# VH-VL binders against Cytochrome c oxidase assembly factor 8 (COA8), part 23

Target 1, 167 residues: Cytochrome c oxidase assembly factor 8 (COA8), of Homo sapiens (Human) (q96il0)
Amino acid sequence: APERGAERRDTAPSGVSRFCPPRKSCHDWIGPPDKYSNLRPVHFYIPENESPLEQKLRKLRQETQEWNQQFWANQNLTFSKEKEEFIHSRLKTKGLGLRTESGQKATLNAEEMADFYKEFLSKNFQKHMYYNRDWYKRNFAITFFMGKVALERIWNKLKQKQKKRSN
Key: E = the ipSAE of ESMFold2; O = the ipSAE of OpenDDE; V2 = 0.75 times the mean of E and O plus 0.25 times the DockQ between their complexes.

## First folded at step 14 (VH-VL; framework fv_pabinafusp)

Design Y4 (from X2 with light chain H39Y; at its last look DockQ between E and O 0.69; V2 from the best seeds 0.00; counts 0 for: pae E 3.0 > 2)
Fold by OpenDDE, look of step 14:
Structure Y4 (fold): chain C 167 residues (1-167), chain A 122 residues (1-122), chain B 112 residues (1-112)
Amino acid sequence: as target 1 above (167 residues)
Amino acid sequence: EVQLVQSGAEVKKPGESLKISCKGSGYDFTRYWLGWVRQMPGKGLEWMGYIYPKDSDTRYSEKFKVQVTISADKSISTAYLQWSSLKASDTAMYYCARLGDLFEAFWYMDVWGQGTLVTVSS
Amino acid sequence: DIVMTQTPLSLSVTPGQPASISCRSSQSLLYSDGDTYLYWYLQKPGQSPQLLIYEVSNKFSGVPDRFSGSGSGTDFTLKISRVEAEDVGVYYCMQGIQYPWTFGQGTKVEIK
């Protein structure tokens, strides 16, 4: 029985552009769009006296960002590959070459491409549903922790003001 | 089943180095923090520190910051507690414990290792 | 650091009788979100610690109904309505509001 070569799923290289923000930045930085996901990475600021809750929020945001980057990088790669295969298949069925007489890349019309988009969306519908569910779950948790951290920061500022008035 | 399995008991001399391990199974090791707790013979529990295994972000209690090194290898779901030079006063039971996950606001320890007894004697 | 003080440090109880352990914190464990970050652990003889109660009064999974936690601010109590032989061990309160996490001294519960 011929060993079915394990199709190396070309996983998009996890090379998130290592944009290094300036060392003295007290703010989150937004990097350029990633070449695979087209998502802009955020470099999260780490406070010197980061609370455990602030740390947890930062880790959740970082993990959620990585999850989004991986999802969209893989989705864009899959889309590009399947789109190219569709175009090649349709051109071949029409008896057309991959290049026009002028040497340009042969393209399909908008109607033919609409069929591709419909099929692609149908095929990936469940994947998108799971993504959306998990996206909402993650963002809800992030928002919840942001609220808690905001309250913590307010409380700490109030305690510091009280201590300064008592001295 | 979710569990933490620690390395076996250690008997060492003063001045020796030691590295004990805590292996997680049955859960996503990168989603939870892992803490270390010391219990000296016949004494209470002492918090040492914790690590986030995904990126090895580590925090220590001030008492233990210079005494030990906490590390993790996420590829094998294992955390470590290390001494460069043991003292007789390091004789204790050492527990690893799982702390709450990324999605929970809690910092309770819900899963504990069985403990590693470290004996340092001349 | 927040100091956690348990009383008593030892308790000898007749089976079927109630037990009560107090834990006092040097600072309020009430957080800005309204939660109180107090935990109770039990360490049975020769075993690892196990979580009993989180956030003052919430029983952890598998904890018997005879256990209850109460309190607010700085003063907390663990109650056992009817002590059983399996309840023997050392009970610890812990605060989780401020790093480093700190434990009480422990309360040894024994059967008479």
Scores: ipSAE 0.829, ipTM 0.933, lowest interface PAE 0.6, mean pLDDT 91
Fold by ESMFold2, look of step 14:
Structure Y4 (fold): chain C 167 residues (1-167), chain A 122 residues (1-122), chain B 112 residues (1-112)
Amino acid sequence: as target 1 above (167 residues)
Amino acid sequence: EVQLVQSGAEVKKPGESLKISCKGSGYDFTRYWLGWVRQMPGKGLEWMGYIYPKDSDTRYSEKFKVQVTISADKSISTAYLQWSSLKASDTAMYYCARLGDLFEAFWYMDVWGQGTLVTVSS
Amino acid sequence: DIVMTQTPLSLSVTPGQPASISCRSSQSLLYSDGDTYLYWYLQKPGQSPQLLIYEVSNKFSGVPDRFSGSGSGTDFTLKISRVEAEDVGVYYCMQGIQYPWTFGQGTKVEIK
C-alpha cells in the first residue's frame, strides 16, 4: 500500500508551487512540449485524501488535456502534410523538380504560399469553430469545478477548526 | 436505451472464487463512473465502491476494500466484481449502477443493472 | 459516516390516499456549494432500485408528478399525493455529500 509510492522517481516542479515535500510532489507539474501538438502536458497531483469531487475535476482536466493534445497534433500534422502536397502539386504544374540544384527542398514564394494558407483556413474553418465551442464548454466546466473544490476545501478546514475548539 | 446487464445468479461454496460482470450499452462506457451496491437478504442497500472505466481508477468503501476487487475492461464495456475466496457472509444481491460523467457534478445512480444473486453455502 | 434514518419503516396506505416518508441525516446535507445532496430511490418488489428524486426536490426523468420531495438541512420528506398499486416497494433516501455515500434503512410502502 504506502511502500510502493515511496520508491517512484522524484517529480520536479515545472511552473507551479515549489513548496511540496522533496520525496513526493504535492502539486501538478508540466512536462516538455509534445512533438506533434507542441503543447506541454500536465502531470496531475493526486492527493492522499482526494474527494470524489476532486477526482472528477482531475479526470476532467486530464480528459481535456488529451482532447486538446489530439486536436493540435492532428491539425499540425495535417497542416504540414497538406502544405507539402500543395508545394509538390504547384511545382509539378510548373515542370519543376522537388529539389533545387543544391539538393535543398524546392519551395514556393510568399505570394504562392498565401494561396495555400487561404485554402487551408477555408477547408478547416468548421472544424476550428467546433473546437472553439468545445474548448469554451470544457474550460467553463473546469472553472466551475475548481470553484466547487475550493469551497469544499475551505468548508473542510472550517469544520476541522470547529471540531478542535469543541474539544 | 441505456442499459446495464449483469451476469446470472451464482451458487458457490465457501473458499471458491467468483467474478460477476456488468455490461453497459447505449452510452459511452468510458465516460461514466460505475458503482456497485450490495443488498444482503432482507436488508437495505450498501455502497461498495466505484470505478472510472477509462483508466480503471477504483475507489472502495473502507468496509469492502479487502473483500472484493472492482475492475473493468473498457474494450467490451464491462465492469467486474470479484472475490478470491467467498464466505457465507457474501451471500447477497449485487447491483451495478451508472454514476455521473465528467461534466456532471452529481453522484446519484441513474441507471441500475438487474442484479446478480450470489449464494454462498456449504 | 453520515447516518440516514427513515420513518416510518413500514407504511400501509389505502389506494388513492397520500403517503409521506421522512428521512433524517446525522449532519446537514447542505454542501459548501449551496446545494443539498439528498436522493430518493424506489425498489419495487423483485426489481432493482430506481432513482426518483435528486437534490431534494427534482424529479428524475419519467417519474410521475404525484411524487414530490422537500426538506433542508437534516430533515427531508418524500410525498406521494395519491398512492397507486405501482408505487408499492421500499423507498430509500441517500446522501451524496460525504464518501462513502450512505442510504437510509428503507421504508416499505404497501397497499391496504
Scores: ipSAE 0.408, ipTM 0.732, lowest interface PAE 3.0, mean pLDDT 84
ESMFold2 (binder alone), look of step 14: mean pLDDT 90; pTM 0.912

Design Y5 (from X2 with heavy chain G100S; at its last look DockQ between E and O 0.74; V2 from the best seeds 0.00; counts 0 for: pae E 2.5 > 2)
Fold by OpenDDE, look of step 14:
Structure Y5 (fold): chain C 167 residues (1-167), chain A 122 residues (1-122), chain B 112 residues (1-112)
Amino acid sequence: as target 1 above (167 residues)
Amino acid sequence: EVQLVQSGAEVKKPGESLKISCKGSGYDFTRYWLGWVRQMPGKGLEWMGYIYPKDSDTRYSEKFKVQVTISADKSISTAYLQWSSLKASDTAMYYCARLSDLFEAFWYMDVWGQGTLVTVSS
Amino acid sequence: DIVMTQTPLSLSVTPGQPASISCRSSQSLLYSDGDTYLHWYLQKPGQSPQLLIYEVSNKFSGVPDRFSGSGSGTDFTLKISRVEAEDVGVYYCMQGIQYPWTFGQGTKVEIK
C-alpha cells in the first residue's frame, strides 16, 4: 500500500513581525499589519511594578493575540489557495487558458466568484462558529480582568492617598 | 489525569550545585503558572516563586530571589528549581504546584507534586 | 508581607467531635472586586499539601461536606463538623491577595 505522503499542511510561519517598540515606551504599541493575518500586532507595555493580576491580564491578551494571528494567517492562506484552485478549475472547464491573449492573468466574472464565496463560507461555517465562540469567551475574560485591574489600581491609589495624609 | 511529577530525593554537600525538576502531564503546561513551595523539616510552607512556562516569565519571593533560579522547558512540560551553591540551610522538602490558568483571576494551588527532599550535609 | 496567624497550632480531637481552626491576617484579604482571597490546605502525614477550600468558603472538588470555611476581612475559620481519622494532618491558611503569597504557621490536627 503506497504510504500516502502526509500532505505537509503549509502552516503559515508564526513569524509575527518583531516590531520592537522604543525601550522607554510607557504605552502599548501597535505594529504594522502582519503579512499573513493582516492583523496589527500589539506590543504590550510591562509596568515596573506589575501586579500579579496585571501580569495575568497581559499574558491572556498576548495569548489571545497569538491565537487570532494564527487563525487568520491560516484562514487567509487556505482562502487564497482554494480561490486559486477554483479559478484554475473553472477556466479549464471553459477551455480557457490561465492567461488572456494580452498576457494578463485570466479572471472569472463576479457571478462565478459568488459561487466560490458561497461554497467557501459553507465549507468553513463550523470553523467560523467555533472561532466566534472562542473569540467571545476570550474577550469576555479579558474585559473581566481589565475591570478587576482597574479596580485594583483605584484601590492602590486610595491607599497611597490615605498613607500620605496619615504622615 | 492532571499530575505533577517531581525528581527524586537529593543528597548533596555544601557548595554543590543542584537542579530539581517538576514535570506536568494531563493539561496544557503553557496555560498555567507553576509555583515552588519550600517546607523545612518540621516547619510550615514557604512560598518561593512562580513561572509562566510559555515565556519563562518568573517572579520570586524576596527571600529566595538570590538563592534560587526557577526555569522551565515547555517542550517537555518541565519546570526546574536550581541552586548554584547549596547550604545546609537549604535542607528541605520542595514542592511544585500548579496555579490558576489564564482564564481564572484567582491564585490558588490546585495540583501539587509529590515533593523532592533535598538534604545538604557535610 | 501579609502575616497569617493560625490558632491553635495543635488540636487533639475525639473522633466524631467538631473541630475549629482560626486564621487571622495582618491586613484585610478583601479585594477591590469584593472577593476574599483566603485558601485552606491540608497536608496529611507523609503527603503533599492539598487544596481544601478556596476563597473562604468554596470547597474544592472531592472535599467532604463536613469541611466548611467562613470569615471576612481579617478573621477566618475552618470547621470540621465531625472529625474522622482521615482528617489527621496539618492545616494551612494562605492569602492570595498580595504577593508574595503567605501561609499560616499550620495547625496540627490529631486524633485522641
Scores: ipSAE 0.822, ipTM 0.932, lowest interface PAE 0.6, mean pLDDT 91
Fold by ESMFold2, look of step 14:
Structure Y5 (fold): chain C 167 residues (1-167), chain A 122 residues (1-122), chain B 112 residues (1-112)
Amino acid sequence: as target 1 above (167 residues)
Amino acid sequence: EVQLVQSGAEVKKPGESLKISCKGSGYDFTRYWLGWVRQMPGKGLEWMGYIYPKDSDTRYSEKFKVQVTISADKSISTAYLQWSSLKASDTAMYYCARLSDLFEAFWYMDVWGQGTLVTVSS
Amino acid sequence: DIVMTQTPLSLSVTPGQPASISCRSSQSLLYSDGDTYLHWYLQKPGQSPQLLIYEVSNKFSGVPDRFSGSGSGTDFTLKISRVEAEDVGVYYCMQGIQYPWTFGQGTKVEIK
């Protein structure tokens, strides 16, 4: 899971990642950051002779990634929208325009923004607590299955080695 | 209550197509693999294949790979077993069964449908 | 495919007497994680199969205490300490270690 940095970042749609992994890749890939969630997706390799356990691990990892990306995309959009609404409200109260004389979006300094950050954290505290609980549940399960798959692969190699010796 | 409810008995002639259904209720249909088991008259149980309904990822035993199609419609919590051209040897009872969920390591059937009897005769 | 062989194929039991069913696999069902993926199902007359025992000896929820499983490697046993009328049906063992998963041919239990 990403650190808190994703929570404080605006997800403006000014650039689009066009990552395209090779069609015949034999390895997992870590792609560039998604513009909405700011998370790096993993592009999973599907082996030709995937065992049922390997299939289950891959789907658990895929679904955890999708869940994580959706959560942070939604939180980043909510943060950006509420931040702009707060700035707009405070600028109007101060009698200032929404843009500087240079045409850039007007903003508030960090001291003026402190009330927004405090309010945003308070409003979303329970949601992030549930997210953290679910994140740990998912990552414990993934780690457990990764261990099982690793043992499965070692076991299969040992069985093949014993078969060759017996021939 | 967790249930799998299958479509009713079918009487068909050789060469006809057939699609039987298995509807899940009382659980998250998209988080559990669902499998199909055949029981020929007076015979034991045979594993046919399974599907993960969320993405329709399907795996067959080699014996059945060209004989049937396994599919699912997750929007109505329903899985299907389909033949394009039935044979008399397809006469059997067909069961759907729920397998493990995404977070459990086991692969055994904890919930079974009531079965669908398919009779194919001239 | 792993071949599962059950013995006997049928047995007739006086009510209240014990019954024992053997299941043999063509290769070890001990997996790399230390678990043995051998399961037992019961199909009562006119009904769907139901899970009875999972992973050799673990009784599934709602299964009476008179049922027990044992074994290791390739040889497994299901025991009923006192057979009751509701226990009639066909018992199947199943391996979950290698796809495709396979069943034994079944053991029919009847009351005499």
Scores: ipSAE 0.459, ipTM 0.755, lowest interface PAE 2.5, mean pLDDT 84
ESMFold2 (binder alone), look of step 14: mean pLDDT 90; pTM 0.914

Design Y6 (from X2 with heavy chain D28E L102I; at its last look DockQ between E and O 0.60; V2 from the best seeds 0.00; counts 0 for: pae E 2.4 > 2)
Fold by OpenDDE, look of step 14:
Structure Y6 (fold): chain C 167 residues (1-167), chain A 122 residues (1-122), chain B 112 residues (1-112)
Amino acid sequence: as target 1 above (167 residues)
Amino acid sequence: EVQLVQSGAEVKKPGESLKISCKGSGYEFTRYWLGWVRQMPGKGLEWMGYIYPKDSDTRYSEKFKVQVTISADKSISTAYLQWSSLKASDTAMYYCARLGDIFEAFWYMDVWGQGTLVTVSS
Amino acid sequence: DIVMTQTPLSLSVTPGQPASISCRSSQSLLYSDGDTYLHWYLQKPGQSPQLLIYEVSNKFSGVPDRFSGSGSGTDFTLKISRVEAEDVGVYYCMQGIQYPWTFGQGTKVEIK
């Protein structure tokens, strides 16, 4: 029985953009769009006196960003591959070459491409539903922690003002 | 089942190095923080520090910051507590504990290891 | 660091009688969101600590109804309505509002 070569699923390399913000930055930095996901990575600032809750928020934001980068990188690769296969298959069925007489890459019309998009969306519908559910769950948790961290920061500022008035 | 399994009891001499382990199972190891708690013989619980295993981000209690090193290997769902040079005063039970997940707002320890007894004697 | 003070440090109780353990913090454990981050642990003889109550009054999974937590600000109480033989051990309060986390001294509960 021929060993079915395990199709190496070309997992998009987790190429975290090597964008390094300036060392003295006290702010979050937005990098250029990632070449695979087209999402702009955020480099999160780490304060010297980061509270445990601020740390947890930062970790949740970082993990959610990595999750999004990986999802969209893989989705874009899958889309590009399936799109190319569709175009090649349709051109072949039409008896057309992959290149025009002028040497340009042969393309399908908008109507034919509409069929591809419909099929692609239908095929990936469940995947997108799960993504959306998890996206809402993560962003809700992030927003909730952002609210708690904001309150913590306000409370700490009030305590510091009270200590300065008592001295 | 969610559990933390620690390495066995250790008997060492002063000046020796030691590394004990805590292995998580039944849950996503990288989603939860892991802490270490010391209990000296006949004494109460003392917080030592915690680690986020996903990126090994570690925080220590000031009392333990220079005394021990906390580390993790996420590939085998294992955290470590290490001494470079043991003292007789390091004789204690050491517990690892799970501190909750990334979606929980605050810190309580819901799962505990069985403990590792470390005895340091001349 | 927040200092946690338990009283009493030892309690001998007749089976079926109620027990009460107090825990006092050196600072308020009330957080800005209105939650209070005090937890109770039980360490049975020869066992690891286990979570009993989280956030003052919430029973952890599998904790019997005879256990209850109460309190606010700096003063907290663990109550056992009817002490059973399986309730023997050392009870610890812990604050989870400020790093480092700190425990009370422990309260040893024994049966008479």
Scores: ipSAE 0.825, ipTM 0.934, lowest interface PAE 0.6, mean pLDDT 91
Fold by ESMFold2, look of step 14:
Parts: C-alpha cells; structure tokens; sequence
Structure Y6 (fold): chain C 167 residues (1-167), chain A 122 residues (1-122), chain B 112 residues (1-112)
C-alpha cells in the first residue's frame, strides 16, 4: 500500500490540479491513494531486497505526495499573507490606521479588494499552470516507473524459475 | 556550473578515523543520488555505494558495508565518506560522482569530483 | 556480481589511426525494461573519470563524434575512429543492471 500521506495527496490532484482559491470545496477532493497498486507483489513470499529501480519509484511517489501537500499549504499561506499585505499597504498609503476607531480591522472597499483578487488570480494562475504541468510530469513518470518495476519483477521471477530448473 | 568539489588529500596512520567530503553546487543537490568510487593505487575503479541526500537513504556495495559510512548534510549540499578505523589497505583515491535524477531511470555517473587521495601508513 | 572483462588491457596507437576496445560481461546486460545499461568512461592522466558513452551507443554531451559504442548482450565495443593525443588515458566499461555495479579492469590507450 502507498504511504498514507502520499495516498491522500494522490487523490487530491483532480481538485488540486485546477486553480482553487483557498476555499473549503477545493480541499474536499483529497481522497484515498491507489489501493489496487500491483507495483509490488505480496511480499510475504519473497525476500525483502529493494532494487535501485524500486527505490526510485518509492521515492518518486513519496516526493510527489510531499510536493503536492507543500504546494497547497503554501497556497493558503500566500493568499492570506498577500491579502493582508495588500490591505495594509493600501491603508498606509491612504494614511489610515490598521484598525478603526471601534477596534475592528480596517479594510478596503469592494472595488479596491477586487483589484487584489484580480492581481492574485493573475499572479497565481501562472503558478497553477506550472503546478499542473509538473503534476502531469510526475504522474507520467510514476506510471512509467511502475511499468518498469512490474517488468523487472516478472523478469526476475522467470530468471529464478529458469535457474532452479537448470540446477 | 555543475560541480562536485572534494576535500583535500589526507595522510593518516592505521587506526585513525577520517571523514572526507564532497560538496555539490550548480544543481539541485537533493534531487540526485550521489555515489562513491574507490581507485586503489595503480588499479581500476570500484563501486562503493550511494546516498540519496534528501533523506540520507544509503546503499552500500557489500564489500564496503562494514568498512565505511556514507552520509550527507543536505543543508550545505555536502556528502561524506568516513572510516572509524583506517587500515593501510584503505590507501586509495576516492571519487564522488553524481548519479541519476529522481525522474530518470539510469545509474551512470555524469559528474565526478576531482578525487581525494587518502594515504594510510605508519 | 557481474564480471566485466576488457581487451586489450593496453593499446599503443599511432595518431590518426583507429582504436577498438572490447568489453565482455559475464551475463547479458539487457535489462528487464529493454534497455542495455553498459557505459564507458575515460580517465585521462591525473584526472577523474569522465562519462563518454551511456547505454551502449549514446555519446555524452561534449564527446567528439570520433567515439562510438556498439554491442549487445554480453559483447560491447568502444571505437575511436581517429585517435588524437587528447584521447590518451584509461577507458573503463561499466554495467548498471545488477547491484553492485561493476567496472572492467580498464584499457590504457597510449600514443606511440
């Protein structure tokens, strides 16, 4: 079975791959990992030696999950940080305080906030486009390595049978 | 550009410890495996083992598993080869070399360090 | 372990003449994925090894066209179509299909 963190992050790409403002609905797409992976035979009957190729596959899967988790954690932080910086910068330029006389956080009018959202979307759409490109690159690589590992295991099993019969 | 720079030559006595280094620059250090190769004086090349610097996962050739320790400090892009107790037979040139990226299925060495000569004699 | 055997162990070549180095493995280097992981390195005098050819016949970046590799199964050849002074050094083949990876004993190429 895949690593639990990798499992959750692998199922999130369909919801995570598309630009998704920091809203609850985007996070709801994180689901279970590939439970039917036959990348490794049931190991109960086979020695525990991991090949260099199997090692690369395992690390690629692990790193893809970590990368995906990091991207969306950063996206939430970036949105919050840039929003606050935008508001604070605009308030300061207008000579306004960060809080109103009543103690509430000062904010900008709807038209000014629309400027932030437009800029944020523009800036981060490119970032999401590169994220999608890299996600598909990783998916293709993982699939490719799964195929190579499957062939390696079949090859080694056939070699082992051939060797025993010739002994 | 892409470089592996090793620590300088060492002259040691049998029984002493030693740690030599290999610093990578000009590339994403944590995305590539890094290996070590021994060359005894006047002899050919011998594979020793490799490390994945991101998580320090290490694999040795069985011959060297009890003789050396391979490690890395990814925060300074540096890999290490160390002995707890040197023997005269450890006298050799030691190379580090960059192996494949996590996305590539190959295990050839495309970038080599300049080598570290280790001399162990009484 | 896969034993890699190179012949000859030493070559003296007149400049401008061809050179050929053979590498034989104790078992097939055709890997389960259909690729053959046989690589060639050159170690020039006083230098670290450098990659020349990977996966039998692919020249590494910056390697002159006079170098070529061929072979399959257990028999491989590195050819230098016209040896130049800068080609002096020790050539090693290496297999990458079975850990631990192993090298041939080396072929020293000299100018006579």
Amino acid sequence: as target 1 above (167 residues)
Amino acid sequence: EVQLVQSGAEVKKPGESLKISCKGSGYEFTRYWLGWVRQMPGKGLEWMGYIYPKDSDTRYSEKFKVQVTISADKSISTAYLQWSSLKASDTAMYYCARLGDIFEAFWYMDVWGQGTLVTVSS
Amino acid sequence: DIVMTQTPLSLSVTPGQPASISCRSSQSLLYSDGDTYLHWYLQKPGQSPQLLIYEVSNKFSGVPDRFSGSGSGTDFTLKISRVEAEDVGVYYCMQGIQYPWTFGQGTKVEIK
Scores: ipSAE 0.479, ipTM 0.791, lowest interface PAE 2.4, mean pLDDT 82
ESMFold2 (binder alone), look of step 14: mean pLDDT 91; pTM 0.936

## First folded at step 15 (VH-VL; framework fv_pabinafusp)

Design Z1 (from Y5 with heavy chain D28E T30K L102I; at its last look DockQ between E and O 0.74; V2 from the best seeds 0.00; counts 0 for: loop humanness VH .291 < .308, pae E 2.9 > 2)
Fold by OpenDDE, look of step 15:
Structure Z1 (fold): chain C 167 residues (1-167), chain A 122 residues (1-122), chain B 112 residues (1-112)
Amino acid sequence: as target 1 above (167 residues)
Amino acid sequence: EVQLVQSGAEVKKPGESLKISCKGSGYEFKRYWLGWVRQMPGKGLEWMGYIYPKDSDTRYSEKFKVQVTISADKSISTAYLQWSSLKASDTAMYYCARLSDIFEAFWYMDVWGQGTLVTVSS
Amino acid sequence: DIVMTQTPLSLSVTPGQPASISCRSSQSLLYSDGDTYLHWYLQKPGQSPQLLIYEVSNKFSGVPDRFSGSGSGTDFTLKISRVEAEDVGVYYCMQGIQYPWTFGQGTKVEIK
């Protein structure tokens, strides 16, 4: 029985940009755009005395970032693949080669490409609707936690001021 | 269905090492924190610590920090509680519990394992 | 550590009668965000603990309407409007505001 070669699903390498922020940085760092998603990754700062709520907020932001990176990486790959297939199909239908007489890559006109974009958007409409819904949910939760963390930090500063006045 | 299944009962001697397991199913294991709770015979509940399986970020109660190691293997949806050297005082029921979702500001324990009885006797 | 004190430690109730369990914390469980992080668990005989109520008054999924939680600051109450035979077990309050998380001593509820 022939061993069915396990197709290594090329899991898109989680190309976490090897951009290591300086160890002494007290701020979040923004990396270069990811090759696949075109999104700039954020390296989140970890405070020495990170509160449980700050930790949760950081993890929620990290999870949301990874979710966005994966979505757009996959969407961009799908888009690029379907666009290439569309161009090849249309050129073939027109009796045109993949290359012009000058050796350049044959391209479709703006009107033909408009049909591709319309079809692609229509086909992916539901996927984008779910993405948008989940995007709002995640960002609302992040914003809410940011508010809670802000209140926590204010409260901690007030307690520290009171303790310094009592000594 | 969301479930936590723990390893079976253990009978050990003082000084032996032990590693018990808690396997999650029916949910995205890496997204939820997993806690450990001790219950000594005829006693109440004691929080030991928790782990975030995605990055293995772990927090301990100070009482348990040097006594046990909490770990996780997210590839098999399993968390572990480990002793390097058991004591008779480690005789207890140990529960794993899933903590509330990442969208909750604080944690409560919403799903519990069946418990693992650890008996340490000479 | 925050000390959680439950009263009574044992309660014998006639079926159909109400029950009330008190939980007091040594510190306020009101957080800076205005929420209060007290939870209630039930451990039935020979079973694992189960969540009943989270954040003082929110019933967990599948928890009967006869259970209710109330309180603020340092004083909290779990009420059972009509005790049933299936309500037998040990009830624990837990604070989740500060590490370490701490439980009450437990309140054993028995049927008369």
Scores: ipSAE 0.802, ipTM 0.923, lowest interface PAE 0.6, mean pLDDT 91
Fold by ESMFold2, look of step 15:
Structure Z1 (fold): chain C 167 residues (1-167), chain A 122 residues (1-122), chain B 112 residues (1-112)
Amino acid sequence: as target 1 above (167 residues)
Amino acid sequence: EVQLVQSGAEVKKPGESLKISCKGSGYEFKRYWLGWVRQMPGKGLEWMGYIYPKDSDTRYSEKFKVQVTISADKSISTAYLQWSSLKASDTAMYYCARLSDIFEAFWYMDVWGQGTLVTVSS
Amino acid sequence: DIVMTQTPLSLSVTPGQPASISCRSSQSLLYSDGDTYLHWYLQKPGQSPQLLIYEVSNKFSGVPDRFSGSGSGTDFTLKISRVEAEDVGVYYCMQGIQYPWTFGQGTKVEIK
């Protein structure tokens, strides 16, 4: 469940959960799910002799991860707020309190909640269209950079083999 | 309009500290690398280093690594080049330049500041 | 470091005549992705450098058609088909494949 602090704005916090990969890892790592976005952050390996292209790829991947986590954290926060508002509004219309006779939070049945889900999806359709467009643009760029880095690494291996043979 | 505006000319004595600035406008400052280039009087261009303002990740030319510090404050779209102890040999024109964006596969400097002349003399 | 060597270091051109500037690198600028990271900058008198050509032959936005770049490997050329008064200044080649990025010494172009 989202928790709002007294001074927090309507947007989700920026950033990702802290994770420390092994000291001498040569690989990217996938961390635990972020509290707000429910996405698993990738902790990117930084090679000792990072090429200019490798640095650009790493930054692009880091920024795309942050952008994606921020979008879903904001959507999850909006979903939670609008869900609670919908429940409160419908309970108020029915003349019911926010708590049951036992003190538990009052809820709506599955058919009533289906109205909320339909309204939420409809309301957010355009946001998700723009998100998907931007996601494809970013994924294309990342794939392009990954291809160039892969070629760079293969070429460097071939140069080392040629040097070894000549010696 | 994309612009880089640098702080004004400086006249300093050897041993003094100095921090010059480069303010970016008209673009998303934190998502572009920002580099520094030195031009000694009557000489050509030398790349000094760059910074990624979003996370302050920096890279220096080995020649300049211990001579200067590159920093940025993304909240005011400003990058800095600073010396803790100036030498007469630091007398030069210093340019900041925006590098290509994060989506470009290669590096070039497409927008340049007007330059900051630093004169260090006893 | 990759050494960039320009020739000539200075030239005077009659207005309307062509100019040609050579740039040689100490190692190939062809990268494993098939691209060649060689760029040309112009520093007009009293001005900051400006990007002219990127990746050997691609004109940057607003660059006149009289400018062209060519070359491969270690040998590159910038040509101005008809030099105009606004073309005076110092031309620099630059490599972008290896840190530190390095410039040529510059070629001063003047109108005689």
Scores: ipSAE 0.400, ipTM 0.709, lowest interface PAE 2.9, mean pLDDT 84
ESMFold2 (binder alone), look of step 15: mean pLDDT 90; pTM 0.899

